# Designs tried in a protein design chat: VHH binders against DNA-directed RNA polymerase subunit Rpo3 (rpo3). Part 2

Target 1, 262 residues: DNA-directed RNA polymerase subunit Rpo3 (rpo3), of Pyrobaculum islandicum (a1rse3)
Amino acid sequence: MPKATIVEKTPLFLKAVIEGAYPSLVNSIRRVIISELPVMAIDYVVIVSNTSVMYDEMLAHRLGLVPLTTPLQALPPIEDCETGLVDPSECTVRLMLQINAESDKIVYSGDLVSERPDVVPVYKDIPIVKLVKGQSIILEAYAKLGRAKEHAKWQAALASYYYYPRIKVLDEKCKEECKDICKELTNPFECTFNKAWTCRDICGDRLIVEWDRYKYVFWVESFGNYDVETALREAFRILKKKFSDFITTLTQKAGSLVETKV
Below, E stands for the ipSAE of ESMFold2; O stands for the ipSAE of OpenDDE; V2 stands for 0.75 times the mean of E and O plus 0.25 times the DockQ between their complexes.

## First folded at step 1 (VHH)

Design a18 (framework vhh_8emy_2)
Fold by ESMFold2-Fast, scan of step 1:
Structure a18 (fold): chain B 262 residues (1-262), chain A 122 residues (1-122)
Amino acid sequence: as target 1 above (262 residues)
Amino acid sequence: QVQLQESGGGLVQPGSSLRLSCAASGFTFSDYAMHWVRQAPGKGPEWVSSISSSGDYINYATSVKGRFSISRDNPSKTLYLQMNSLRPEDSAVYYCAREYSDELLWYGMDVRGQGTQVTVSS
């Protein structure tokens, strides 16, 4: 049974040590996080007016890349949308853009007006297009749940890992010689692989740098559609009951560490 | 026997791009994770990036994240490092290295190439 210990957590980032897991398990968790988490993204655009220098196709593409807040608990499951078990209108969210430039200006993601206050641009300052006085953009954008494996615009998060470094100091003088590189040689989060490698070359055989094969430093970064806890809960729900105990442990410890570090 | 040979270095101006290559021979390249390591004059070696045997797991040093991209072509037995937005502090000899396991539960690095010099200056 794998064991997880959270080392660092913010709403959009989590770093944990995973122990007692084969690489295939850690990779499966990683792949689900990067490829299968559902998020809202603009899928198509109905353009009423576009007198800007940007072509309709490029405008639609840029709008599709705007991250949208995604309240998974308030939306139908993506499977219900795909199979038609719910009314199609419950699976789509309309956002409107209606700008008539009275002076030269930049249109930002924050100018989109959503019909649902809980599905809005995560970041308000993403530039979409520049308008010159007298130009206009009037459109309706339709967002739906999707997964990264269908298109990268539906990517909710990044995840990766590295093998846990284990450093054995055979000569205490190495700690002093390496202070400018690693303040604490035996701390795998302060003295990462690159720093340990550098110290190994300075200290030679007085420092042993090794890695556990079934122990990893694992990290997850959310793009802001939802927090990292929601991403992990959804990933393990997708991975099935087998991993429920693991997600419970990780989620419980996350709250404790956020309180301590913040 | 086991050999790694880097190429693609050179003298460039700040903000330029370079693509480094590492040709592997004498072992089954597709079975090993690979690393890029650099060493600047008067300094010890610094790990830059790693890629798993399949290419599925990729890591970067904080100093290069967002600017460098590691990739591999297992059929041609070649490792790559795409370096964008180069800075004077990126000036170093760049080495590719093979990951090894010296025990059932432990890993490290055992083979490093001769290196390729990257100099970023005006």
Scores: ipSAE 0.000, ipTM 0.099, lowest interface PAE 21.3, mean pLDDT 81

Design a19 (framework vhh_7b18_3)
Fold by ESMFold2-Fast, scan of step 1:
Structure a19 (fold): chain B 262 residues (1-262), chain A 123 residues (1-123)
Amino acid sequence: as target 1 above (262 residues)
Amino acid sequence: QVQLVETGGGLVQPGGSLRLSCAASGFTFSDYAMGWARQVPGKGLEWVSYIYSGGSTEYQDSVKGRFTISRDNAKSTVYLQMNSLKPEDTAVYYCARSPEELFELYGDEYDYWGQGTQVTVSS
């Protein structure tokens, strides 16, 4: 069984060492985090008034890119929304923008008023549109859960990994020669294998750069819709479902083969 | 045998500083996150600070900016530098080891504790 240890964690960033895992497993975790985690994002906008210089289409596009806090535990599972198991109204959140400019101003993401206090812009200072005195924006924005594989606006996080480098310094002068590439050659969390390889080209046989085939430095960065722990929990839930489905399919195929035996 | 031995506690005046040290043995120190927790008599155990195996740190809100956690993997030692100490910081401070399991999604769970060292902030 693979072993993973967390080496760095903040609400929006996690770095871990994964040991005893095939690259296919680590890459599966990465892919799910990048493409399959559900987040809330504005899906469509009903514009009642827009006397700004920005076209309705551009305004809707910019609103769709605003990250929204996504309390997964308080929302129906995205699968239930997709299959119609729950009422569509439980899977959508309305946000309003209603501004009549009494002076020149910039409308920010923080000016959106959500019907749910737990689904709001993550960042309040994203500029949406500039209004000149007398101009107005009145609209209703409808957010829903989605996944990055359908559209990039639903991307919850980035994730990546590199092979854990095993660096052996045979000549201490290499540390100074490589200081602009790696501050600490033997620190696998600062000196990635690509940087170490570049140092090897400088130091030649005075630096040994090796990699474990089944040991990795793995990192995840959340875009703020939820913390990194939530992102990882959801990623593992999705992976467990995929592997369970795969095993069920294999079991069905094996059962079919057994049933046809003499 | 996992052993955690704290030193550096003592009596200090408000506004003073203390540096706690925790010497670890019986395990591969560099593989584990380490933390400090404190117990005020009658108040229960409070997490103070945490340092991951890679060096990143977290702090309880009441000590942010005043306390600094660090580690020396070559010496198998974790440190807590405490500055601008307040009477409210008076407690028994414990060093603790935490295995960090990504797949179990825990990061502040502790499996071994030291004996504790008394910190008293009083004139």
Scores: ipSAE 0.000, ipTM 0.216, lowest interface PAE 12.9, mean pLDDT 83

Design a2 (framework vhh_7b18_3)
Fold by ESMFold2-Fast, scan of step 1:
Structure a2 (fold): chain B 262 residues (1-262), chain A 121 residues (1-121)
Amino acid sequence: as target 1 above (262 residues)
Amino acid sequence: QVQLVETGGGLVQPGGSLRLSCAASGFTFSDYYMGWARQVPGKGLEWVSYIDSGGSTEYQDSVKGRFTISRDNAKSTVYLQMNSLKPEDTAVYYCARDSYDFWSGYLEDYWGQGTQVTVSS
């Protein structure tokens, strides 16, 4: 079993050393985090009034990019929404914007009023549109669970990794020559494998750049829809489901082969 | 039951030294990756050092050359020798055994209760 040691952790960022894992596993975790984590995002907008200078289509696009808090434990699994196992209303959230400008003002993401207090803009100060006195915007925005693989507005997080570098400095002068690339050549969290390899182009055979097999520096950054622990739990839930589906498919194919042989 | 108990914290002058100990029980200590992390006031939790089952060590840049992690498998104890202490090293230090349970999807962070280190004149 792979081991992971946390290097740095905040609610929205995690860096860890992963040890004893094949590259395919680490890449699968990365890909799921980037492409398959479900978040709420505004999917369509019903505009009742828009006398601003911004076109309806641009306004809807701007609203779709507003990150929304997504309480995964309080929402149905996205798979249940996709299969129709739950009522569609349980997978969608309405937000309203109703502003009549009495003076020149900027409409912010925080002006959206959600029907669910646990699904609201993560950041309240994202500018949406400027209004001049007398202008109005009245609309209903409908958010739904989605995944980044369908559209980038549903991207929950970024994740990446690099091989854990093992650097041996044969000439101390290399440390100074590579100062602009790596302040400390032997620090795996500052001098990534790619940076160390770039430094090898400067130092040649005076710098040995190696890597540990099956050992990585891995990081995840959440866009704020939920914390990184929630993102990781969801990523592993998805991976477990993919593995279960694979085992089921493999078992069925093995059964077919047995039937063919007998 | 996994249990980690840190000792050795205290108040030290800048430039001083301190040795932290972490007594582990409830698991086969020699098989596990062990580390130290700290909670610095105003900053999140940050990793300090780790040591694998074979005794290989790694350090965060800010403590490299000043701190030394070691383990005694016979005593099921991991140590952090802290030299040339700076006011910035003031933090609660946690002994950690990290694991991921890929089947449950839960990050198993077995942390001790922590020990306070204060570097001040």
Scores: ipSAE 0.000, ipTM 0.232, lowest interface PAE 13.7, mean pLDDT 81

Design a20 (framework vhh_ozoralizumab_d1)
Fold by ESMFold2-Fast, scan of step 1:
Order: structure tokens, then C-alpha cells, then sequence
Structure a20 (fold): chain B 262 residues (1-262), chain A 123 residues (1-123)
């Protein structure tokens, strides 16, 4: 069975060593994290007034790229919104902009006023548009849960991995000769495979550099919609469902190919 | 439970050949690099051969290079050591071993070793 050891963890970043897993499994985890985690993002905008120099279409596009905090446990599951199991109003959050410029100013993401205090811009300082004295913007923005595979604005996180480097030092002088490249040759988080290979050019046969196909350094970075622990739990839930659905489909199809004796 | 069971040892004449096997269970065999190590009477453990998890990279010390060949069958969870041109100096208990890295220590180590199989090279 695979095992994971956490190396570094903050609310928005996690690095771990994964052992005993085929590359296909690790890549599946990566792909679900980058493409299938649900987050809230502005889907469409109703513009009441826009006397700024920016066209309505560009304004709507910029608003769609603003990351929104997404309390998954306080929102209906995205599947329930997609199937119509819950009322559409429960799956949509309205945010408003109403600004009349009394002087030249920049409108920021933090100027959006949400109907839900738990669904707000993650970052308050994203510039949206510049207004000159006398200009105004009045609009309603409607956010909904989505996934990155439908549009990049719904991307919750990045994830990637590299094969765990296996470094053996046969001559301790190599450690000093390579200090400018790798402060610790045997530290796989500081001395990655490429750095170690560069050291191999200096040390020759006195340094052994290799890697294992089934052991990885894996990392996840959240864009702030929720923390990395929430992202990982959701990714594992999605993967478990995909595997269960796949097995069910295979079982049903295999049954149709076999003659049943009565 | 992690288990490694070696077999194939025995008495052989100098210049002869033996093939050792190691049956692995209780872990994902294809995920770990594997080693053969030996212990001659009254001596410490000596590294004999190394193979990566995929089976496409192998290493040997000069004492056995050209005479021994390590291989693995990940579908059968089995590690092999083909020993040719055996010498009296090759007399030892041969062990297969799993190598793993502890991220907390950032060190390479053997995390499990089997019971061993005795190889005796003598007339």
C-alpha cells in the first residue's frame, strides 16, 4: 500500500514524499487537483452602468478571474447544482459593484460586495479598472461553482511531482566540492536530480545519482479559495468516486458479454 | 507484514553456477529498489548488487562484476541473482533487502532483510 510523509505544510502549500505508487496513480491525483476541484467564480455579469474606458466584455472577463473563497461544507455539492436537485438560487452568489468616482481612482476586487460573507474575493487588491473623476460602474456579478476542466477561472490549485532522487556519496570531499550547487547532497528536497547530476560532472564516479520510479516528491499549492487540506480531501473523494464508477461500468459491460445459464 | 524469502543456495564446486531467488510479499514490490547483500563466516555484511524499481539500472562491486547478474520480475514479486564462475570467497549467507529513504532523516537505509540462503563454494 502507498504511504505519504509530509515534509512541509502551510495553509496554502504542501510537500510530501509518496512511496509505493505507480506514476499513473500520482498523475491521476495531480490531474484531479488541477482540473476537477470545485470553486466559486463569477460566471456572468449584469452591467447597469459602465462609463469607464473599459468595454463591458473586458470588465466581465476580469471579474471572472477574481478568486473567491469557497466554503465547500456550507455550499450544496456541485453535482446537486448540476442535476437540479437544489434550487438554482442556492447554487448562485451575487456580488455587487456600485462606484461613482469623485476623483481618479482604481477599482479593486475588494470593492465587490458579496451577499454571502463567506464567498468573497480571496485577494482584495486585484486591480479591475481605472476610473476618471465623474465615471461610474454599477453591476451585479453572479458566481457559481465550477471546475477548471470547464474553464481556467475555476482552477483551485496547482500540483506536480518529481521522482525522488537517490544520491550516494562515495567520497566525502564531494560534499565540499558541490556546496555551491547543493548545500546537502543527500537532501532530496534541496538537491534535486538535476542539481545532483550537475555535481556528478564535478565528482565523477565518486557520486552515485539515480532515482526510483515509484517514489516521488509531490507538492500542492492552493490559489486561496480553500486550504490545501480541503483540496486534498476533495481530490481523494473525487478519485474514489471515479474508481467506483469505472468498476461499476466494467462489471455491467462484462455481464452483457457472458451468456447466463438458467 | 513485510516478508522476504530467499532460496536457491546450496553446495557448489568452484567455477560452478547458482541462481538465487527472493519472494517478496506484504508490500508493493515494484515500488522499491532491491539489493543482494551477503555475510561470509566471521565477517560483516557486504553489498553484492543493486537494482532499481523498474529493473533498468543495476550496480555491482568490482568483486562480483562480470560474474553476477541481478534481475527482477515485478509481475511475480521476485528478485533474482544469477551467480557464475563461483569462487571459494563467495561462500556466504545471501540476503535480499529492501532500501528506503526516511524523509525525516533524509538518509538511505535498508528497511527490511530476509532470512537468507546459504551458498557454499567448496570441493
Amino acid sequence: as target 1 above (262 residues)
Amino acid sequence: EVQLVESGGGLVQPGGSLRLSCAASGFTFSSYAMYWVRQAPGKGLEWVSEINSGGDSTKYPDSVKGRFTISRDNAKNTLYLQMNSLRPEDTAVYYCAREDYLSSFLEDYFDYRGQGTLVTVSS
Scores: ipSAE 0.000, ipTM 0.079, lowest interface PAE 21.0, mean pLDDT 80

Design a21 (framework vhh_vobarilizumab_d1)
Fold by ESMFold2-Fast, scan of step 1:
Structure a21 (fold): chain B 262 residues (1-262), chain A 122 residues (1-122)
Amino acid sequence: as target 1 above (262 residues)
Amino acid sequence: EVQLVESGGGLVQPGGSLRLSCAASGFTFSEYAMAWYRQAPGKGRELVAGIYSGGSTSYADSVKGRFTISRDNAKNTLYLQMNSLRPEDTAVYYCAAESDWLEYLYGDYDYWGQGTLVTVSS
C-alpha cells in the first residue's frame, strides 16, 4: 500500500509526498478531485421581480458561480441524486433574495437567505448586482448537488502532482546558475521535475536529475465548499465505486462474450 | 503496548539548537514512516518533517534547511535536529508513526506521542 507524508496542511490546502503508488492511481485521484467531487451550486432561478440594469440571464449566471457550503455527511450521496433513488427535493436547497432598494446599494452573496443554515455562501462579499433607489430584486434560487464534469460551477477543488525529483548537485555553481528556474535545486517542493530538467540543460553533467516511478509530490486546494480532508475522503469513495462498477461491467461483458461463443 | 516517548524539549534562545528524540516500542519500527508534528498556541497542528522506512525525507517549507530528521532502526529512535531556532518555532512537538495513505485519510494516525514543549525566547 502507498505511504503518504503530509508536508503542508490547512483547512483548504494539502501538500503530501506519496510513495509506493502506481501513476494511474495518483492520476485517477487527481481527475476525480477536479471533475467529480459533488458540491451545491445554484442551478436555476425563479425571478419574481428584477428592475435592475442586469438582465435575468446574467443575474442567474452570477448566482450560479457563488460557492455554497456543502455538508456532504448531511446530504444524500450524489449517485442517489443522479439515479433518482431519492426524491429530488433531498438534493436541492432553496435560497431567497428579496430587496426593495430605498437608496442606491450593492446586493452581495451574503444577502441570500438559505432554507438550510448549513448550505450558505462560503464568501459573503461577492457582489451580485447594483440597485438604484426604487429598484427591486425578488427571486428564489434553487441549488442542487452537481459535479464539475457537467458544468464548471460545480468545481470543488484543484489538484495536481509531479514525480518526486532526485537531484544531485556535483558543482555548487549550478545553484546560482539555475536561480531563475529553481530557487532551491534540492527542494522537491519548489524544483519540480520539469524545472530540474531545464536546469540540467544549463549545467550538463554537473547536475544529476533522476526520479522514482512510484514517488510523487501531490497537492489539493479546496474552493471552500468543504475542507480538503472531506474532499479527499469523497474522492476515494468515488474511486472505490468506479473500480467496483468497472469490475462488474467487465465481468458482465466477459459473460456475454462466452454466451455468444457457444 | 505501543508507546512513543518524546524528549529533548526545553527553553532555548533565538539562534540556538535543540535535538529532539522519540523512543518507540511495541511495533516494528523499521516498517513505519515516522514524522514530527508541532502545534503552537492558537494555531493548528502542522507537519514539521517526515521520514519513510527507506530513509527518504520531507520537510515543511518553514523549517527546510534548519531542521534535519533522522532515524536509528537498531535503537527504534526518531530524531529531529533543530538549528537556527526562531520564536515562531515555539510549539509542542509530537512524534507520530504513520501507516498507509488510505488509513490516514479515513482514520487517525496509527500512533502519537505525548509531545515535548520547545520554547524559543530570550
Scores: ipSAE 0.000, ipTM 0.129, lowest interface PAE 13.7, mean pLDDT 82

Design a22 (framework vhh_7z1x_3; at its last look DockQ between E and O 0.36; V2 from the best seeds 0.00; counts 0 for: pae E 21.1 > 2)
Fold by ESMFold2-Fast, scan of step 1:
Structure a22 (fold): chain B 262 residues (1-262), chain A 123 residues (1-123)
Amino acid sequence: as target 1 above (262 residues)
Amino acid sequence: QVQLVETGGGLVQPGGSLRLSCTASGFTFSDYAMNWVRQAPGKGLEWLSGISGSGGSTSYADSVKGRFTISRDNAKNTLYLQMNSLQPDDTAVYFCARDTYEIEYSGDSFDYWGQGTQVTVSS
């Protein structure tokens, strides 16, 4: 059984040591977090008025990049939206922007007004467009659940891992020679595996960089749509579903030829 | 599913040579960088060499630079390690490993490993 030890945790960041997991499992978790976690993002915009200097296409593009809080537990599963199991209106959230500039001003993400108080811009100070006195923007933006594998605007998080390095310093002088790369050679959380290998190029056989096959430093950073615990919970939900779907498909293809051991 | 199978290990005298092979299946071999890694008795894993998906770029650990040569045959889905001037300290289980990066090797994470092949350098 895999064991995880949390090294650092905030609402939007987690670093942990994972032990006893095969590399393909850790990489599968990484890939799901990066590419398959669902988040809300503006998908299309109905522009009523835009007298700014920014073209409609660019304005829509910028709006699509605004991170939106995504209450996964309060929304239908993305699979239900994709299969039409739920009404499309349950999978779409409207946000409105209505600004008439009385003076020169910058329109920010925080000026968007959502029909759902639980689906709003994560950061209110993202600049969208500058308006000169007399200019206006009036639009309706429609957000939907999506995944990063369809478009980067739906990216919920970054995740990566590296093998937990075992660094053995055979010559103390290596610490000084590598100080610009690693402040502390023996700190596996600061002197990552790649940095340790770079130090080995300087020190040669005076520095030993080793690792174990089943021990990793793993980290996840959320872009703010939801916290890191929600991201991990959703990643494991997706992975469980993939394995369940595979068993179902294999059983259907093989029919009665597949025997489940009781 | 992804499989990597190493062959070519065995007993060799100091100063001798061996060529290891790793046969890959279950993925597009040319899309992935590949690596050789070893584990000596009582020690951890040591990265030895990496090669890009196209074979156009290679890298070596200082401990094997000038003695070992990594190569690949994408038509045969096979990775090679030519080992020359073998020393007793080269005694280890040798693994081929697929890099998590598709084209270039990362040197920090691998997602699939072979079973390993034993190389023993002794009199």
Scores: ipSAE 0.345, ipTM 0.733, lowest interface PAE 3.9, mean pLDDT 87
Fold by OpenDDE, look of step 2:
Structure a22 (fold): chain B 262 residues (1-262), chain A 123 residues (1-123)
Amino acid sequence: as target 1 above (262 residues)
Amino acid sequence: QVQLVETGGGLVQPGGSLRLSCTASGFTFSDYAMNWVRQAPGKGLEWLSGISGSGGSTSYADSVKGRFTISRDNAKNTLYLQMNSLQPDDTAVYFCARDTYEIEYSGDSFDYWGQGTQVTVSS
């Protein structure tokens, strides 16, 4: 059975060693994290008034990239949103922006006012547009729960992994020669497998590089929509569902084949 | 069970060549780095060469660099050591050993060894 040992953890970052797993499983977890995690993002913008120098389309695009807090526990499962099981309004949040510049100013993400206090810009200091005296912006932005596989604005986290490196340093001088690539050549958390492999080009026969076949260093970083723990829990939920659906499909097909042969 | 069997040893004249083989069984051969080690009479174990599981990475001790070549055929579960320009001081029992851990300098992180094959270099 696969085992995971946490090496480092913050609210937005986690690093772990995974043992006893196939690459396919680890990669599946990675892919779910980077492409299938649900997150709120501005998807539609109604421009009521814009006298700034920025085009409406550009303004809308920039707003779409503002990360929003996403309380998954207070929202329906994204599958229910996608299938229409729940009312679309439950998967959508309206944000308002109303600025009249009495002097030169920068409009920030924090100027957005959400109808849901738990769905707000993660960062309040993201510049949206510069206004000069007399200019104004009035718009309604509609955030929707979505996935990164549809559009990058719904990216919630990054994740990656590498094989746990196995190295033999046959000459201490190699460590010094490779210091610009790997400061700590023998530290698997600092010197990744790829870096170690690069060091092989420098050290030649003085360094042997291998990997542990079923051991990995895995890390995940949240963009701030929710913490890394929430991200992982949701990722596993999604993955389990995918497996369940797959098994169901296989069973049905197997059953149909047996019936055809009988 | 894990088994390593060395072959190819024998008597050779100075300047001659030998090719050693090590046949592995009982484990996924390509998943493990492999090494050659020798022990001369009255001396300790000496690491000679290592090769990664895939064969993409090789290392040599200074004493054999330029003369010995390590290789492997994962389809045949076999490790090789081509020894050229043999000298009398190369006389030793040669062992193949499976690697397990990362280490600094010449390795002692081997978990399985062959029985060894005798190489004698003499005029």
Scores: ipSAE 0.019, ipTM 0.378, lowest interface PAE 5.8, mean pLDDT 90
Fold by ESMFold2, look of step 2:
Structure a22 (fold): chain B 262 residues (1-262), chain A 123 residues (1-123)
Amino acid sequence: as target 1 above (262 residues)
Amino acid sequence: QVQLVETGGGLVQPGGSLRLSCTASGFTFSDYAMNWVRQAPGKGLEWLSGISGSGGSTSYADSVKGRFTISRDNAKNTLYLQMNSLQPDDTAVYFCARDTYEIEYSGDSFDYWGQGTQVTVSS
């Protein structure tokens, strides 16, 4: 039975030891996290006035890169947005930028005013464009719920894993010889699998590095659209739905429903 | 419970050969690096050799390089030490020991030991 032991957890980062899982399962979770998690990102901009030196397409592109908070629990599931089961307006948020420069100033991401207080720039101090006195920007930005597999601007998180290294130091001199790579050779969270093998190249037979095919160090880092716990719950929901949809299709042919765990 | 049992010790003449066996039970043998350690009467422990869980990586103390060969048969849960060119100074009790890893285990390098097998090299 798969087991997870938390090593480090903050709102935006999680590192855990996963035991008793096949590589295919761990990689499936990783792929969902990096490519299929939904976030809000500005997709379309209607420019009313732009007298800045930055042309409209560049301005729209920079706005698209601003990360937005994404209240998954208050939005439709991404699948419903993609299939048209809900009105597109339920998966879209309008933000406004209305700046008339009375003096030289920098327009920041925080100058965006959202129609939804729960969908706002994650960081308010991202510089967008500099205006000189007398210039203005007036626009409407439309954020849409999307996934990184469509475009990188919708990336919600990074995730990766490595085999949990099992390290035995047979000669204490290895610790000093390898100090620039691994401060602590026997710490699998600092001396990762690749670092351990690099140390093995230095120390030769004086360092034993092994691994278990079913034991991993797994980590995930959120970009701030939501915390890592929300990201992980959504990743499992998406994976479970993919299996459930397949099983439901087969079960309708056979007349039975089967619940699948991920 | 973890159990390690050494066999194959005995009396040999200088220059002779001996193969020690260590039969493991109570754990998944292939998950653990294994070691041979010896102790001459009244002396401290001397690490001799280690082998990875898969058997793909081996290490030897300088005192036994070229004379001793560690191996394992994971299908039989058995660790081996082939000892060649034995000398009187090789006289000792030989132990097999299971490795530990700091984060999975207490930080004692070897967490389980066999009871040992006596090797005596004399004319």
Scores: ipSAE 0.000, ipTM 0.093, lowest interface PAE 21.1, mean pLDDT 84
ESMFold2 (binder alone), look of step 2: mean pLDDT 86; pTM 0.865

Design a23 (framework vhh_ozoralizumab_d1)
Fold by ESMFold2-Fast, scan of step 1:
Structure a23 (fold): chain B 262 residues (1-262), chain A 124 residues (1-124)
Amino acid sequence: as target 1 above (262 residues)
Amino acid sequence: EVQLVESGGGLVQPGGSLRLSCAASGFTFSDYYMYWVRQAPGKGLEWVSEISSSGSTIKYPDSVKGRFTISRDNAKNTLYLQMNSLRPEDTAVYYCARGEVEFTYDSSGYFDYRGQGTLVTVSS
């Protein structure tokens, strides 16, 4: 069984050493985190009034890029939304913007009023549009769960990995000679394999640069819709479903083949 | 508190054998790479062997390859170095060392913790 050792963790960032895992598994985790994690984002806007200088299309585009808090545990799985297993209203959240400018002002993401208190702008200070005295914006924005595969506005997180470098300094002078490449040559979380290998051109055999086949430095950065623990939990849920679906399909096909053969 | 306690050093004849042990405490031993390093009289530290946390990846420099064998027992939190065909040039203080920490790293060197060492003397 793979082992993970956490090196650095904040609510929005995690760096870990993963050991005993095939590269294909680690890469699958990375791809799911980048492309398949569901988040809420504004999908379309019904504009009642917009007397600002910004066109409706641009306003809708900007609203779509506002990150929204996404309580995955309190929402239906995105698969249930896609198959119609749940009512569409359970997968859609309405936000309202109603501003009549009594003076020149900037409309911010924090001015959006959500019908669901747990689905709100992550950052309240994102500027949307400037209004001059007498201008107004009145609109309804409809957010839904989506994935980065459909559009980048549904991007929940970034993730990457590299093989754990094994860097051994046989001559302490190498640290000074390589300072422009790696500030801490023996730090595998800063001095990646490629950087260390570049340094080996300077130090020769006084520096050992190797890597472990099944050991990786892995990191995840959340954009704020949910924390990294939630992102990882969701990634593993998605991966488990993919493998379960594959096994089910393969088992059904094998059963059909046996029945046909006999 | 991280502790590494070496034992098994001593005086041995050329061609003889010794087995060094390192008892680890104060951390999750099975999560760390472990190393043996040595320092001969009047010389700097020399890397002797390394072993991954699982024990599956093991490395030696040419100077000891085929003569020394590193191993670990994660259930007992113990690291071992079996030294065979010892030579006078193997005379050194041998240190058990840990390379990485779970939540931080040591920018000063090769490893973040090292034991007090055990002396190996090969008489010629």
Scores: ipSAE 0.000, ipTM 0.080, lowest interface PAE 22.8, mean pLDDT 81

